# VHH binders against Uncharacterized protein YNL108C: the designs that were tried, part 2

Target 1, 262 residues: Uncharacterized protein YNL108C, of Saccharomyces cerevisiae (p53929)
Amino acid sequence: AIENIYIARHGYRSNWLPKGPYPPPPTGIDNDVPLSEHGVEQAHELANYISKLDVKPEMIFSSPFYRCLETSKPTVEALKIPLYVDRGVGEWYKPDRPIIPEPATHEVMSKFFPSMISPDWEPSIIPSNKGETEEDIFERCHKFWPVFIDRVERKFPNVKTIMIVTHAATKSALGMNLLKFSSAKEPIDNKGTFIRNGSCAIDKFELVKGENESIPFEEREWKLTMNGNTSFLTNGEEMNWTFMNAFEAGSDADIKARRAAE

## First folded at step 16 (VHH; from r8 with T28I)

Design z1
Fold by ESMFold2, fold request of step 17:
Structure z1 (fold): chain B 262 residues (1-262), chain A 124 residues (1-124)
Amino acid sequence: as target 1 above (262 residues)
Amino acid sequence: QVQLVESGGGMVQPGGSLRLSCAASGFIFSRYWMSWVRRAPGKGPEWVSYISGSGDYTYYADSVKGRFTISRDNAKNTLYLQMNSLKPEDTALYYCAKGYSPWYRGSGEPFDHWGQGTQVTVSS
């Protein structure tokens, strides 16, 4: 049964740099933005950090977007663990976009990440191709968890610890659902704490001790024991985002607003 | 099924201009970066230009910079190449292509779909 869940956000994107020209996405798919060199460095720092943990992930489940696979790659190589892609942890796009980006297929991704992506994993849920409100992504993550965990535990009954590599909004919504909040806009404690979602930030959720092995997922309780840790990164926390932000995380509008505030 | 149909080629004198078009169907055009690629007689394919799904980012081979302009109209599912100041060296079969970035660091094929091509001949 799963006892520990790590959730990480992808590293620093190439188009967050102050000046272009920015590299085109290797897949040729619009909005499938790769990491910057800085983001690749963050991914290596994350892998080094994870390799020193007492409780290590035994497998990775990644968003299908290129930047998440890039972020995962150093950890896969360091720990020699399998990686699966699940579209259910994919990016959040608001419904006001004229075209909702979609990720590369497994076939295309495998050409860029040879031998890294394990086959035979069905998406736990597929995000709407019409975009998602804040309430919609929260609901997507709510539905994701029981389907996902049941499949992981059936296919890998001896695995206790997994890591998910995803995006800021999805990371926050996944975590808030694990903690059984009804909204991603709530603090997680009486001190006003929010889940931290910096680039390459990592959460740890632990199963509350004392539950029996056959408890349905919805009855299990989880606690956040590591909140968006970035202490292992040379530049610390960067690009933190919450649903209090008016813009999609890391979008051009978000970047423009951040630069105007400096 | 992805379909790419090029048109607008022809014979032209050195220094002349042509505008190539590529009609796209069978996929959501605006989601993909698109290329123009050319094949001169007796030579392998040469990448010419690349444009983002939105049209905001464009890239050119050094041999055509300043003379060629790539553009797209996503409402019409059409890719364009405006070719000015044409030279005999530009003589080639020009293809519209969908595929990977020309800066792909892997080993794979750069393009996964091609049109039939349109011939451009620059000769006196």
Scores: ipSAE 0.321, ipTM 0.698, lowest interface PAE 3.9, mean pLDDT 90
Fold by OpenDDE, look of step 16:
Structure z1 (fold): chain B 262 residues (1-262), chain A 124 residues (1-124)
Amino acid sequence: as target 1 above (262 residues)
Amino acid sequence: QVQLVESGGGMVQPGGSLRLSCAASGFIFSRYWMSWVRRAPGKGPEWVSYISGSGDYTYYADSVKGRFTISRDNAKNTLYLQMNSLKPEDTALYYCAKGYSPWYRGSGEPFDHWGQGTQVTVSS
């Protein structure tokens, strides 16, 4: 059974920089923005941090979006572990968007990341192409976990530790589901603590009940032992986002609002 | 089936203007960044301009900055390039392109698709 789950947000996006020009998405897909140089540095710092952990990921499951694969790349190289893409951990988009972005195909992504993406992994779940409410993304993640974990344990019965590289909203929703909360818009404790989702922030979840894989996922219990850790980043936490924020994480509106608040 | 069809090219004198159009079909136009690329005789392809899916972001090569304007009408699935103050060095076959960015590191062309191109000739 899976015993440890790391979940990390992608690095600092190119279009988060205060000044352009911003590079167009390598895939040509709108909103599939690449990391900034700073984001790439963060990804390396993350990899370095992970490489020093006592319990290291044995494989990575990444969002198909370019920035997540970029974020994953240094870790893959450092640990020499396989990476799979699962659309189930893809970005969250609200329904009011004029168009909902879809990630590039595996074929296209493999051109940008040669030999990095392992084949033969079907999506555990596919995000709605019509967008998702906050409830929808939470439900997506709720449905994702049992399917995903079953598949991982079936295909890789000896794997105990995995890493997911994803987006702020999805990271939060995934984590909150593991902790068996009813939404991602509530604190995880009485102190008002939220799962922190800075760029390249990493969470760790440890299995505390249900070590036998025969135990249904729903009956397993997880503990958050690392919450949005960014201690390994030179600049510390940046661009933290929660569902309590007014705008989609990392959106133009979000950036604008943040700048206005400065 | 992705199709890109350029039009609007022609011959003009230096200082003249042209407006290129690209009719797109076979894909969700607004989802993709679009670009204009040109190829002059004996030269490789040159990025001219690109625009985000929403149209909120536009970029220009230094050689055309201030003279060219890229725009799009997503409702009409059409990309435009307004070319003012044309120079002889602007003479080229102009392509409408969909796909990868100039920072593409893979093999092959950094575009998913090109049109057939439209010829722009600037000559006195």
Scores: ipSAE 0.677, ipTM 0.841, lowest interface PAE 0.6, mean pLDDT 93
Fold by OpenDDE, fold request of step 17:
Structure z1 (fold): chain B 262 residues (1-262), chain A 124 residues (1-124)
Amino acid sequence: as target 1 above (262 residues)
Amino acid sequence: QVQLVESGGGMVQPGGSLRLSCAASGFIFSRYWMSWVRRAPGKGPEWVSYISGSGDYTYYADSVKGRFTISRDNAKNTLYLQMNSLKPEDTALYYCAKGYSPWYRGSGEPFDHWGQGTQVTVSS
């Protein structure tokens, strides 16, 4: 059974920079923005940090979006571990968006990341192409876990530690589901703590019940042992986001709001 | 199947104007950045202009900046290129492309798909 799960958000996006023009997405897909130079640096810092962990991921499952693969790349290179793409951990988009992005295909993405993406992995779940409400993304993640974990354990029975590279909203929803909360809009403790989702922030979840893989995923229990760690980043935590924020993470509206607050 | 069909090309005198159109089908048009690329005789493809899915972001080659305007109508699945103050050096076959970034550094061609092109000739 999987015993450790790391979940990390992608690095600092190019369109988060204070001034444009911003580079177009390498894939040509709208909103499939690349990392900034700073974001790439964060990705390397993350890789360095992970390389020093006692319990290292043996496999990465990444969102198909370019920025997540960029974020994953240094870790893959450092640890020499396989990477798979799962659409189930893709970005969250609200249904009122005029454009709902669709990620590039494996074939296209492999052109940008040669030999990095392992081909034999079907999506655990496919996000709606019409967008998702907050409830929808939470439900997506709820449905994702049992399918995903079952597949991982069947295909890789000896793997105990995995890493997911994803987005702020998805990271939150995934984590909150592991902790068996009913929503991502509530604190994880009585102190009002939320899962933190800064750029390249990393969570760790450890299995505390259900060591036998024959135990259904729903009966397994996890604890959060690392919450949005960014201590290894030179600039610390940046662009933290929770479902308590008014706007989609990293959206133009979000950026505008943040700038206005400065 | 992705289809891109360019139109609007022709012959014009220096200083003249043309408006190119590209009819797109076979994909969700608004989800993709679109570009115009041109190829002059004996030369390789050259990026001309690039536009985001929403149309909020546009990019131009230095050689056409201030003279060309890229736009799109997502409701009509159509890409446009308004070309003003045309010069002889603008003579080329112009392609509409569903493409990757002009800054692409990966393997293969930097386009997902492009059309057959429309000829633009600027001559006195």
Scores: ipSAE 0.676, ipTM 0.841, lowest interface PAE 0.6, mean pLDDT 93
Fold by ESMFold2, fold request of step 17:
Structure z1 (fold): chain B 262 residues (1-262), chain A 124 residues (1-124)
Amino acid sequence: as target 1 above (262 residues)
Amino acid sequence: QVQLVESGGGMVQPGGSLRLSCAASGFIFSRYWMSWVRRAPGKGPEWVSYISGSGDYTYYADSVKGRFTISRDNAKNTLYLQMNSLKPEDTALYYCAKGYSPWYRGSGEPFDHWGQGTQVTVSS
């Protein structure tokens, strides 16, 4: 049964740098923004950190977006573990966009990440192509967990530790669902603590109750033992985001608002 | 079925201007970066310009920077190339292309779809 879940946000995006022009997406798909050089370095720092953990991930499940695969690559190479793509941990886009971005196909992703993406994994859930309110993505993540965990445990019964590489909103919603909160806008304790979602930040959730595969997922209890850790990154925490932010995480509007506040 | 149809080419004197159009169908146009690519006589394909799905980001080869302007109208599924201050070395068959970024270095073709092309001839 799965006993440990790491959830990481992709590294620093190229379009977060103060100056453009920014590199176009390698896939040619709009909003499939690649990492900056800084973000690639964060991904290597993450892999180095993970390679020294006592409890290491045995496999990775990544969002299909280019930046998440880029973030995952150094860890796949360092640990020699399989990676699967699951669209269910994909990006969050608000419904007010005229066109909702969609990720590259498996075939296209495989051209850019040869030998990295394992076949034979269907999405646990597919995000709406009409955008999602914050309640919608919270519900997507709520539905994701039982379907996803059941499939992982049936297909990989000897695996105890996995890692998910995703986006700030999805990371937060996934974590808050594991902790059994009803909203991603709540603190996780009586001290006002929130899940931290910096670029390349990593959470760890540990199973407390219901550790065998026969107990339903919804009865299992999880504890957050590592909250958005960025201590291994040269620049520490950057671009932290929560649902209290008015803008999509890392969007042009979010970046512009952050710069205006400096 | 992805279809790209270029138009607007012709014969023009040096220093003149032309505006190329590319009608796109069979895919969600606004989701993709689009390119103009040209093939001059005796040369292989040369990337000319690249534009984001939204139209907010544009890139140009050094040989055309300052003279050519790429644009798009997502409501009409149309890509444009405004070419000013044309030179004889701009003579080429111009293609509208959908594919990977100009920095793609993998094996195989960098573009997965392009049209018939439209001829631009700069001569006096």
Scores: ipSAE 0.333, ipTM 0.706, lowest interface PAE 3.6, mean pLDDT 90

Design z1
Fold by OpenDDE, fold request of step 17:
Structure z1 (fold): chain B 262 residues (1-262), chain A 124 residues (1-124)
Amino acid sequence: as target 1 above (262 residues)
Amino acid sequence: QVQLVESGGGMVQPGGSLRLSCAASGFIFSRYWMSWVRRAPGKGPEWVSYISGSGDYTYYADSVKGRFTISRDNAKNTLYLQMNSLKPEDTALYYCAKGYSPWYRGSGEPFDHWGQGTQVTVSS
């Protein structure tokens, strides 16, 4: 059974920089923005940090979006572990968007990341192309976990530690589901703590009940042992986001609001 | 099936103008950046211009800046290239491409489809 799950958000996006012009998406898909140089640096710092962990991920499951693959690349290279793409951990988009972005195909993405993406993995779940409410993304993640874990354990029965590279909203929703909360808009403790989702922030979840694979996923219990760690980043935590924020994480509206608050 | 069909090419004298069009089908046009690429005889392909899905962002090769204008009509699924002040060096087969930026951070080619091209010849 899977015993450890790392979940990380992608690095600092190019369009988060205070001044343009911003580079176009390499994939040609609007909103499939690449990392900034700073974000790439963060990705390397993340890889360095992970390489020093006692318990290291044995494989990565990444969102199909370019920024997540960029974030994953240094870790893949450092640890020499396989990477799979699962659309189930893709970005969250609200339904009011005129167009909901879809990720590039495996064929296209493989051109940008040669030999990095293992092809033999079907999506555990496909995000709605009509967008998702806050409830929808939470439900997506809820449905994602049992399907995903079952597949991982069946295909890789000896793997104990995995890493997911994803987005702020998805990271939050994934984690909150592991902790068996009913929503992502509530604190994880009586102190009012939330899962922190800064750029390249990393969470760790450890299995505390259900070490036997015969135990259904729904009966397994997880503990958050690392919450949005960014201690390894030179600039520390940046662009933290929770579902308590008014706007989609990293959106133009979000950036605008953050700047206005400064 | 993704289809891109270029039109509007022809022969013009130096200093002349042409307007190229590209009819797109088989995908959500507004979702993707679009590009014009050209290939001159005996040369490799050269990126000419690209435009964001919304049309808010446009980019040009240095060789065509100030002379060419890329635009799009998402309602018509059509990409345009207005070419003014044409030079003999602009003579090439011009392609419409789905995607953008083949050299960003050493990544692979960002487009997955292009048309058959339309010939532009600038000659006195």
Scores: ipSAE 0.495, ipTM 0.771, lowest interface PAE 0.8, mean pLDDT 93
Fold by ESMFold2, fold request of step 17:
Structure z1 (fold): chain B 262 residues (1-262), chain A 124 residues (1-124)
Amino acid sequence: as target 1 above (262 residues)
Amino acid sequence: QVQLVESGGGMVQPGGSLRLSCAASGFIFSRYWMSWVRRAPGKGPEWVSYISGSGDYTYYADSVKGRFTISRDNAKNTLYLQMNSLKPEDTALYYCAKGYSPWYRGSGEPFDHWGQGTQVTVSS
């Protein structure tokens, strides 16, 4: 049974650099933005940090977007663990876009990440191709967990620790669902704490162990024991985002707003 | 079935201008970055220009920067290349292409889909 879940946000994107021109996405798919060189360095720092943890992930489940696979790659290489792609942890796009970006196929991703992506994993849920409200992505993550965990535990009954590599909004919504909140906009305690979602930041959720050995997923309790940790990154926390922000995380509008306020 | 059809080529004098068009069908045009690629006689494909799905980001090879302008009209599913100040070394078969970006460093072909091309000949 799964006892530990790490959730990480992808590293620093190439189009977050102060000036272009920015490298186009390797896949040729719009919004499939690659990491900057800085983001690749963050991914290596993350892998180094993970390799020293007492409780290490035994497998990775990644968003299909290029930047998440790039973020995962150093950890896959360092730990020699399998990686699966699950569209259910994919990016959040608001419904007001005229066209909702779609990730590359498994075949295309495998060309860029040879031998990295394990076969034979179906998406636990597929995000709407019409975009998602904040309520919609929260519900997507709510539906994701029981389907996903059931499949992980059936296919890999001896695995206790997994890692998900995803995006800021999805990371936050996944974590808030594990903690059984009704909204991604709530603080997680009476001190006003929010889940931290910096670039390459990592959460750890631990199962609150009780007397029962087999509990339906909905009855399990989870504790956040590591909140958006960036202490291992040379530049610390960067690009933190929450649903209190008016813009999609890391979008051009978000970056423009950050630069105007700076 | 992805289809890309180039047009607008021809023979022009050095210093002249041409505007190439590429009609796209069989895919959601606005979701993909699009390229112009050229092939001079006896040479392999040379990337010329690249444009984002929205049209907001454009990139050019050094050899054409300042002379060529890539654009797209997503309502008409059409990609354009405005070529000004043409030189004899611009003589090539020009292709509209969909596929991996010029930043792709892996093995295999960088593009999965291209048209038949349109010939541009710059001569006195």
Scores: ipSAE 0.333, ipTM 0.700, lowest interface PAE 3.7, mean pLDDT 90

